VHH binders against L-malyl-CoA/beta-methylmalyl-CoA lyase (citE1). Designs and how they scored, part 4

Target 1, 346 residues: L-malyl-CoA/beta-methylmalyl-CoA lyase (citE1), of Haloarcula marismortui (q5v463)
Amino acid sequence: MTRLCRTFQTAPAAIPNDNSAKFLVSGLTSKGFQAPDWLVPDIEDGTAPSMKDEAVDNIIEHIPDHADDFAGDILPRVEWAYDDANARERGIEQVTRLAEAVGEELDGFVFPKVGRLDDVRDAAGVIADAERDAGLPEGTLEMAIILETAPGRSDLREICQYATDSRLSGLVFGPVDYTAELGGRTLDGERPRWDGLLEALSNETSAADIVAIGGPFDQLFHERAGVTYYNAEGYADQVAYEATIGIDGSWSLHPKQTEQANRIHMPTVEEMERDLHKIESFNEAKREGTGAVVVDGQMVDEATYKNFANTVKTVRAIDETHPAQTEAYYDDDLLARARDVELIFG

## First folded at step 1 (VHH)

Design b06 (framework vhh_8fcz_2)
Fold by ESMFold2-Fast, scan of step 1:
Structure b06 (fold): chain B 346 residues (1-346), chain A 122 residues (1-122)
Amino acid sequence: as target 1 above (346 residues)
Amino acid sequence: QVQLVESGGGLVQPGGSLRLSCAASGFTFSDYWMNWVRQPPGKGLEWVSGISSSGSTITYADSVEGRFTIIRDNDKKMVYLQMTSLKTEDTAVYYCARDEYYSWGLDYFDYEGQGTQVTVSS
């Protein structure tokens, strides 16, 4: 039911370099586990103010060359803010230009710094107007928003209820801007945890059947003896915590983070073997006229079956988008079983 | 596409020697610095050694300097770690890693390999 988004990778759409599109093209040409489910060419905070027009130009130039080969979804993050008319005006222009030029290749847009529900509706209206003006079918461009303002947090439930009948498909947590807006401080090395907000985000997005994405982990690297290490353990800890509370995916700032989050959000071999065995045993018992089965000491009925079916559905969603990832992660026999098993409930 | 395949690990006694190998594929090997990184049981990753794209610059962590030697063969797309005078604290999974540029020249390791386990025990 929920759209596939294990990874939300922002990539600056323009950087001050001889090849200003370097990171955009790197994201678009990513392979294997480094390929994000959602690639987010970033015009907003990831791109310098002087480079924002070049960022739009780079997206228009490079998306057509790569979109057909990029398996995931592509959603540029445009400029926006509920309380800044100039940012809103620039965002409207960016959405309009991108929808007209490359809207057939894009999957949607990401709006930062949203306010209350009415502001989210305004953002959705910008996409709707751009679709109409570009001659695209109504409702083909999705919207994700970043939850990073006090008004947005206040209307979280209302925003998610709106999502059930709208183009809004995901909410992403922005802890840095949210903490700043609330006047939060880092004292004696302690960072705000926002555990209650993350639980609320998980709850409301799950109720609306839309994607919840955690915040970025910005401690990407360590340095020692002139050599830079990737901070694999810190990011893995955050992604694992997100998964335990029902957050669907993780914000990644770098291909190595995307690789880790894609893997961590996949069912393990052990989980897959366990849940497939239970489904197969139940299916066999049903064919033989038995209503319930005990497998490894657990009663399998319709309710517990649906839980095991979620494992298979997740693997199938990943397999449909990224068959190279599933083929690399699971053995041939196990993957074939996941592909072929009949799901009676779920 | 980028793959690093480590081999050569095993059980060895203190004072012994092992040679680890890393076979690289899916990229222009001669353009990248190559590194060995290790993860002891229950601990984080530790950098061990690095070698420049041409092989002209070589660096070692203080804990292994004088005992380990990193070597590369660009024609064969291989990097090696020759380990001598092994200690129990060298027990770890050893990974081969390449450097990549990100965010205006900030380098990082890819950690693409599955690793090879080295156990130093009597």
Scores: ipSAE 0.006, ipTM 0.180, lowest interface PAE 11.1, mean pLDDT 85

Design b07 (framework vhh_7d4b_2)
Fold by ESMFold2-Fast, scan of step 1:
Structure b07 (fold): chain B 346 residues (1-346), chain A 122 residues (1-122)
Amino acid sequence: as target 1 above (346 residues)
Amino acid sequence: QVQLVESGGGVVQPGRSLRLSCAASGRTFSSYAMGWYRQAPGKQRELVASISWSGGSTNYADSVKGRFTISRDNSKNTMYLQMNSLKPEDTAVYYCAADEFGYYLSESYDYWGQGTQVTVSS
């Protein structure tokens, strides 16, 4: 049902370097916990205006060589904006070219700076037209959008309702552009956190059964006495908060962030042991003809069972895509139980 | 961007000493955190010691604390592991590792050498 997306890693599709595709190729060849669930070759804000054609060319050249070996999903971020006709025109051309050349290897597209529901429908129509023109099966290419404009926020509920019957599979929060759109200010060196918006995003995407992704954490490194250190604590704090409020995944800008977010968005050993115990106890009681059981003081009925089943389903989804990650994270016995347990409900 | 080459491994008797070197190529070595890992046959790779970019902070596994000393010479782009009072259980392939963002307690090192064999036997 709900797609696996613990990590949304943007990688510039072209950089001003002798090997302009190096970050794209690095993402496509990532291993272990550094392999994102969604790799996002970036043509938009991550790529200089002069490099955008090269970014498209690099995606066309390198995706076919790596897509079969990349376990996650690949969704390029194209140019788009609800209030910029020139950006929309460039985005349409980018989607058309990419669908024609490598649409069989891609999983979808990411559209930034979307407006109200009608603008989201327009973006979906661009993908649909490109699929037909390229001769791809209907529904081959999915869509994720970045929630980062005032009209997009206004139509959040309507957009998520549209997602239930469309190619729209995920919403990603863009705090920098959203803050700028609203005329928000950075005071005392800190930007607003938008916790209320993140809660609303979690609510509406959960109601629609699509993924919600938090915003990027751009304090990648910190300096002390001239030494650069990876900011592991700051990113972990953000990702943990996102998970706590029901955000499904996190935006990552670097393999170290992808590794952290992949781990934090996995059920813990404690959670898995707890939920497996309750499922196994309920299954035994149901086999003996009872409709409910009390385990460790908690009533377990069909509704509460489904909550425990979500833990097992999440682990199974990760295991199916990234078995090396589950094998590294869970004990052999615990993982075998998660793989083998019967889910009566859910 | 950084290539790491280990040297100094070999066969030694218990109680003796050995010094490993890790030579790095690349202009940014002096900003990297460095570490030594080892892997014995049939066992998981484990951290032995790590060192900050300046050499001002070090970390050691409990099994080697007091016997091994990690150091670095940024002018030579080289990191060292001085191994004293060697025991048969120290037998392993030793790997040099670098973290390009300087986090010496990192669980994920960015660059790895090919490894050098250390055998402690009588």
Scores: ipSAE 0.000, ipTM 0.165, lowest interface PAE 12.6, mean pLDDT 86

Design b08 (framework vhh_8emy_2)
Fold by ESMFold2-Fast, scan of step 1:
Structure b08 (fold): chain B 346 residues (1-346), chain A 121 residues (1-121)
Amino acid sequence: as target 1 above (346 residues)
Amino acid sequence: QVQLQESGGGLVQPGSSLRLSCAASGFTFSSYAMHWVRQAPGKGPEWVSSISYSGGSTNYATSVKGRFSISRDNPSKTLYLQMNSLRPEDSAVYYCTTDLYWESYGSYDYRGQGTQVTVSS
């Protein structure tokens, strides 16, 4: 079962600011299209080494106040690395503390810098141990991992196959660490595209029915004549490409990026109208005892029906989590049809 | 283009005081919070102190609270760190940074060159 994740928003769980939880609370209290599907309070790369304990404390303090009002899923990114025993030990302590204090409010954890399949199994075991220690039902906390190491890339297929019957629900691409692993270079104006890796990620996650999320776009702003402008065009280009190749969601570093990615990953009004019409037409034909029908020159049978049903299922998942977004994006009649239509197959 | 230039470091004995300065340019200084972070040889960066855009709010790491004082002068676009009762464990390169730096996830582009503080007997 594929979860809803159009947006994977990392927010530093502690920053050196008047309110160290500023970005965490901003994410937890986000509204409309700025509300991410997955909020990722970040203890790892986005939080300074000296702030990591405060990051854990901030998550424990603020999650209970906001979790009931936050519609999406909350998955802290803990410390981890397949080749760093100290990072692994800190990550185990972070997972243990968070599961004990706020595990009932959390949906899972994100593990960075994973190695081969056995390392992914080790990370899953950390969550399982923390669930037991906290008295939570085993299997209630999910796991997402960041694909950003050469060993992890080598075992991509094996890791996704493991996901089919495990707590692993998503894979996220980490281009910066991956480029460093390969000794790749970011020359002036040129960045690695990783088109082949992204296609492979889309393929393997789709085969396993888990979430694939693209890498971060860190060129958030442009400065001209002393004024800072949001880089809307660059991010939109990346998210559109991700959607085109079957990547389910996008990494967001900022509420403006979350707003764009949430919109781009929604079925369009045209797609919704098209697919609903085909479903409704097939449903009528099925009531008349027919296994197939031709609609607008296209044969609709059980196999093609399931493809149209995916559009409706996506909209229903968004609507269940974020009704304000669906109500703003679709007209009332179209949304009502999506809510009410009978899905016979799919 | 954001530029940050730290100064005021040096070699001092335990119990001494130093005042660090950070000259900022390339952004609207009075609109952003400012921070001091330090990095000792062979260790990761450690956040030291923060000050709000107006100077009305300050925060300190537990290790320096009561000994260090952060301040700013918005007209001169300068950030300060008054360091009292210095200890050998305060020895590090000290960097200033801004909210703009922290908004650039994982980026160190807005960090200055740093100023070395060495506390030894």
Scores: ipSAE 0.000, ipTM 0.149, lowest interface PAE 13.4, mean pLDDT 85

Design b09 (framework vhh_7pa5_2)
Fold by ESMFold2-Fast, scan of step 1:
Structure b09 (fold): chain B 346 residues (1-346), chain A 123 residues (1-123)
Amino acid sequence: as target 1 above (346 residues)
Amino acid sequence: QVQLVESGGGMVQPGGSLRLSCAASGFTFDDYAMSWVRRAPGKGPEWVSTISWSGGSTSYADSVKGRFTISRDNAKNTLYLQMNSLKPEDTALYYCAKGEYYDFWSGSPFDYWGQGTQVTVSS
């Protein structure tokens, strides 16, 4: 299916709280714009080493209770690393247990710290083995990977080419681990930009027709006079930049970030009005059998039509998964037009 | 690669003192609030204290207020918990965590955890 992923929200699957599944359940029961397209129950870096088994247990316990009501996709982030055999062993066990217990409710798995193409193939093999052992149909569980290592960056093109004929459906940028692996420094509070890497990620994933997801923005809060404030401006600036270069979605660490990224990655009312008018006018001209396909002084051909159609397809994908979000964001007439318009190209 | 390494735990008598340390690496330490969380045997985890990214604000669980002091040294990427007037009820494994203790309404999940350091208060 056309892959919807405006937001990639990690939530630790176990935390040191009387209710260790608190954030997992909060993610699974999220409402409105705070509902992510992809919820990522996190067993890896978001969960303490002593709590990783409890994280797996929490996923097994709570997913069946909530998966039918959760509109988005659910992909746990398991342990993995191209250069750590112990992490790989634990990740294999986690995938095997989760596929057996709740694989019918899951949409896939996220693998962190991947190496070169062969390591990505190994991760895909772990999922394939788990599907077979659990009696699930082949291809039931997809894979997303985090691009956050030097060998992973080196094989970016090869990995995306592999994605065109595999279970690999998305690449997510992990700037913190990537910066650390390169020995990069964060000086005077300035974060590494990685603009060239993000452009390369957008290019290679677009060529493979899979999703690209930007990295997390971990400056969640600002403090003034002893009061903590959510850093809305900083996150919005990052997400807007990602959207301008063709990144499909954003990593979120908090429901407020999920809400912002879901909104920023939706076509604006202006874009919808513009593109719907172009499509409707072209369709009418074709029904009348006229050779004139000029709308508002612009010649519309199949290529330009497909660009307008992409706006409508994006809104339809969001509407199918999250009708409450589209109904809150667009007026009734505009949304009805997007739902009903005929797409003759694309 | 985010790492949080706790130290300073041990055995003390009731009324004694301990200072816990947490060495942080792999992230911009002074951009984040930091917390201490503890887990007593047979109980769920309990939030203990949080300090803001600048050190300008602190908060404490009622059970430790007036006895424990959280502090940080951003130049050394280190978080501290000064524990005074220790009670048998303070016996627990103490974890350093990246992030703030909030409910779902205003909260961020703790992103990263240490392995913990054991504190035992007994006569």
Scores: ipSAE 0.006, ipTM 0.208, lowest interface PAE 9.8, mean pLDDT 86

Design b10 (framework vhh_7nfr_2)
Fold by ESMFold2-Fast, scan of step 1:
Structure b10 (fold): chain B 346 residues (1-346), chain A 123 residues (1-123)
Amino acid sequence: as target 1 above (346 residues)
Amino acid sequence: QVQLQESGGGLVQPGGSLRLSCAASGFTFSDYWMSWVRQAPGEGREWVSSISGSGGSTYYADSVKGRFTIARDNVKNTLYLLMDSLKSDDTAVYYCARDYDILTGYYEAFDIWGQGTQVTVSS
């Protein structure tokens, strides 16, 4: 079972504003469908070079005040790069300071610009060292990495195999840095889609039972007759495509994107009704000692049963973390059935 | 139509001064934080300075602090960057940018950009 991560919301941990922690606090105090599954206080590319120390200070100051009330996971994105020793040194300092000060409230760290497997192992070692130095239990802090370099793409399979028995719990696609790394160009406004990479990411993370998250959608707004509108259609198209190919979650740059992706990554009412009916029918047939089980013309065996069970498991994970979201999305009787049904396999 | 139009760039000798302007139209200018971002030849975008909608708060990159002043005139819908003691390292295309409520980084937190104005500091 992969961890719940329908939404990966980056929030700059410090901005040039009277309230430099504005977006960090907004994320930590988000409600309803705007509450991300993973909040990512951003020290790296989301925060200006002059603001990075303030970003660390803001995380230390504000997370203890809000962590108990924040239902999702909190994973700061620190500085890192496989080919930049100075960025690595700053990242080590950031992880060390954050683990010492607020490691009990954090769920892990996000490392950008990772290289091959050996660089990923180095990043994992930084977290392990920080845990030990802070007196935290081994394995307290997880790691997610951003797949956004040519060496990282080359070792994708090896990295996901390493994840099976390590603190690495998720891979996130970073299209902007990846496109730059490859020397990719934007011609006539045509943006690289990387659909083949997303399929490969989905395949390798699914094989390792870890989270796969798509890249950010930065066309947040439309201008029409001088008025700014949220680009709901563009983001919905990207998130739906990600879900269709087995990507677990989406990168969010805005509460409206978080709300939209949280909903799209939930099983639909129709999927829930279908899969619950099949599970319930199979369970009844097994209790009665019936031979071959056929539900709605489909033979149900252990493998097909587990497929239907995944829908229920996903809803249960969302319900455990965000009961207000499940209660708003499903009717009372359907949700009660999902909560109570016995899962015989998986 | 929302537009940002920069002006005031040019060639100047080291130690000189320039005043950049950005004319904004098509939105309520005083409701938005405004920023200056520059891009030097062969380099990525670098945030330079930001100013709050009211003008009450200003922030500067360490590389320009004490030399540059950001200002705005909300009656004229115009953003300014007053650049003193210019150095060769200040050579870049300077962009005016409107901040929106985007949860990204400094230069990725801007939803509207001007076309830019070239500043060249050379003897």
Scores: ipSAE 0.011, ipTM 0.190, lowest interface PAE 9.7, mean pLDDT 86

Design b11 (framework vhh_7sr4_2)
Fold by ESMFold2-Fast, scan of step 1:
Structure b11 (fold): chain B 346 residues (1-346), chain A 120 residues (1-120)
Amino acid sequence: as target 1 above (346 residues)
Amino acid sequence: EVKLVESGGGLVQPGGSLRLSCAASGFTVSSNYMGWYRQTPGKQRDLVADIYSGGSTKYGDSVKGRFTISRDNTKNTVYLQMNSLKPEDTAVYYCARDFYEYGSWDLDYWGQGTQVTVSS
């Protein structure tokens, strides 16, 4: 994985409130497990049409005061669409303004509603032009895109192959717009499932060594007997499925979802103990000249070693960005072992 | 006016027990999400246990099986029963309330905190 992204949290960059930047500032000042790996100030669908200029203004005003203290990455979602020239024109202006004013503090941009590979190249060109105009070094700003159109799905493999040597670092699934694009229906309250698309997304992004993020879970709260409470079980089920098939992270709409997804995408204490034991045992055997060892009934060779090494690499990436999270989640001895162990193959 | 007041903290030996109380005023605890969080100096606050408005409870991995969160509707109070205490449980413990409405991304109210120290 090119970047750490367990959580992709969209936050409206402007809302119709006396404090229109409330959600943006809340995201930028988040702490502990509520701190997303990627904060996405949202100018697009999360922000009303009348508020889009204010959203840009809020990003310019508030990011410089908070970016140094925010451990994750900050990538505004601008306006874009493969089939809407007006949205594209507004998006170009938004990227240009943001790169000039706060490009040194930003990590990249998110482009929604992308079309085929050529449209993705066009979006990358917009960022490149904005870097040049702002006097930023080439490659300062990364790009993530939302996979949510039929032409984007058709070119998924080509887009991921393009990512191998480009600024494209992540693909995010947008099920709501994708379902609408295909004319999909919700019958008797059943949500459309795109499990086959998620498996394809996991496959193509893994082949390109870039980040894959699942879609949002918008049933934040539900009721029983007239009492409202956070839908922790529904979100946990989705995030667990995403992790099971190799999706790197989850889209979050609320700090409670960010906390859950950050925890679920961390290797468990049991996984860490298991994989560290196998790595340590193999390292000792390799020092003594043996090529394979059996640990707890499982053969550990170079191929299986790399799988266990991925657990340690994931924890190290989280630890580098969010040491408070790893220190809260793992005991001191286990974390010290993960920090110190030599990875021979991986 | 909404107020949360924690009590029950103190010094205890390893293996001991403490019961923390969070007395609430200005709202009904049985109708709201309530949580216990803890913080060690220089570190961020971590969830210890929470209870949702519907009554379901969840616990942090490090305290599961040792700590129990509960409510008393008559006293409008949330409790955290802490058993088999370890030195690692030493922290300031905070009671928090959250009720989500449009435009809220943070926990609404926090208590002042109560110190728990586990040492010999």
Scores: ipSAE 0.000, ipTM 0.135, lowest interface PAE 15.1, mean pLDDT 85

Design b12 (framework vhh_8fcz_2)
Fold by ESMFold2-Fast, scan of step 1:
Structure b12 (fold): chain B 346 residues (1-346), chain A 126 residues (1-126)
Amino acid sequence: as target 1 above (346 residues)
Amino acid sequence: QVQLVESGGGLVQPGGSLRLSCAASGFTFSSYAMNWVRQPPGKGLEWVSGISGSGGSTTYADSVEGRFTIIRDNDKKMVYLQMTSLKTEDTAVYYCAKDTYYYDSSGYYPEYFQHEGQGTQVTVSS
């Protein structure tokens, strides 16, 4: 099973305000369903060019105060681009500074605008060099990349195959930069949906057993009678669709989005009851020397068992990281069963 | 816990001035940006002005820039809106709102503001 990442929340590491670290600290101190699985302090596109050094300084200052209390993973998004040497130089400096100062508290880095496989290997090398320079054990810092360039899309399969035995643990879709790269246009109000790309992303990441994250939903607000509202329905529709095609998590831009995506990516009570019943029934049959049993009209054997085991594994991963979320979402008896059941296969 | 109480509204002639006040309690006041939002009769909420936690940065809607001034007093846990050159179009219920922590390149979004109570009515009419 892949790393837990129901939510990939970017938060600007510096904003043009007296308290420039405000959103970074808010992310680090988030509670309940608003706590993301991956917090992404953003030095890149979410932070103004003049604020990027301050963004690095804010990460160094505030992460040590909060890392022990933050349950999820912390992966700063640094500057990078396959076709921009200046962005690459700034990114190398950012990774080097962050690994040296707070590498023990960080879980990895996010690289945007990656090119073909060789560029991804170069990015991984930057992290490896920074680990050595900082005196960190090799492989302690993971890498996620944003799939948002034509060469990156072309090498999607090769990149995911590389991930199998590397520090690359996740791919995130970046629709805005990808559309710009391709020269895509908005015609008659239609925006590209990238359904084919999302299916390919789901397929290749699943084959490599790494995390796939959908793109951000930038229609955060809508107007009705002159009042601005959070677009809860639009985001829920996108996250639900991502889940149906095997995308593991969603990019969130706001804690309300994080709350929705965390909930939607959890197995429902009905799914938990169904899959636990089938696992428990199969376990009993196995103890009696039987290789298969029929439960609710479905044959449960080793192959189908592994599918039900994935539900339990997902809940256990969430429970290990965010016990307050599982306790709020499932009743005590159902959660205890999920915690205690023996998984014979998978 | 969090409470925001607006006052200072009233009836004023076009070209006049009013000062609105907001008394805050139940949170660490200096750690949060504060905003004024308004709702004209029969219309939705409009963001008017914002001030950072320290008071060092202020922002204004285009429609009020140069006419309104937002000020805060962290010792008294108060935020104020000084309104000058009032227009009929400024007629609205004014609400004091605690800032959320969402921000993007487009700015702050008033739907996430925490405002409670009835606000304070400003009527600009002769």
Scores: ipSAE 0.005, ipTM 0.204, lowest interface PAE 10.6, mean pLDDT 85

Design b13 (framework vhh_7d4b_2)
Fold by ESMFold2-Fast, scan of step 1:
Structure b13 (fold): chain B 346 residues (1-346), chain A 121 residues (1-121)
Amino acid sequence: as target 1 above (346 residues)
Amino acid sequence: QVQLVESGGGVVQPGRSLRLSCAASGFTFSYYAMGWYRQAPGKQRELVASISSSGGSTNYADSVKGRFTISRDNSKNTMYLQMNSLKPEDTAVYYCAAYDSWSGYYTEDYWGQGTQVTVSS
């Protein structure tokens, strides 16, 4: 079963401020719909070159204080690049230090700018070496990678096949670096849309039963008549498209984006009511020893039942991790039904 | 048939060097991380050094850091351990091991027969 990851929130692990860990601590102490499924303390592109050592220090200092209270998964994004030996050396040091100091509290690491399959295997080996050095049980730390290079795109299928029996649990799309590598352009204000790549990503990750996460939406704010507004419509459009093509989660750059993506990636009240009604009706008919069930004009058999069961399983996964989110979104009666219903199939 | 064949062991005086080789056959060598283990008389087997499938990442036990260097040549399906400044405490049977780095977990899939290294005057 695919891991819960509606939101992949990067937060710079150090900023040039009196409280350099401000955004890291904000992410770790987030509440309600602003709590991401995956928090990604960022040492790489989100953190200035001069602040990278402080970013590692901040992660080591603050994670033990908050990890037990943070419901989601914590995966720092380290430095890496398939074609940059210096970045690789820094990334190895970062993984080694973090695994030794706070590896028991971490869920894994995110590796950016990966190359072909061999480079992905090298990254997995770095984590395995760090686990051994730190005395952690094998398989304690998982890996997600950012798909943002031409060689990585070329090996997408091979990388996802590798993921079926490895610590690789997710692929995240990085459009900015990918667009730059391909020489893509923004013409007349229109950003490149990598819809074909996103469909391929959805296909290959679904075949491997691992997490697919879309790219960041960096147009956070609008200005109109001198007033600044959060760009809710633009982000919602991107997240909705991602959901329609089978992408599991969205990259978030801000708590307001995390709030939107968490809600958009969960079943609606209408979907819950529809699917629960069908499950409950089928269960009652089977308890009473009757055959085929037709609910609202639809025949319910084992295959269609499993589709309805997926809705309930998704809500239960969210409820287990973030009960405050499910309690805020669903009516008490509807949520109680989702918690209590027997799933005969699926 | 999978085989790992160690060579280069022997008897040397303290402070001297040895280079161990591990020749692999019967599997796709470039998919596997490799490691050297050792077992001294009356002791448990311990990891000495490991190397990623591409050779881009290496790891060493604290007892050998700065003295031993692990390397590999994927074109020759061979892994090496260069052992410098040998000490009597390095006396052990040295085993070559292959890890399925395809899975990213360090579970040893294949083992060599071992090669004896004795450091004595």
Scores: ipSAE 0.000, ipTM 0.175, lowest interface PAE 20.0, mean pLDDT 86

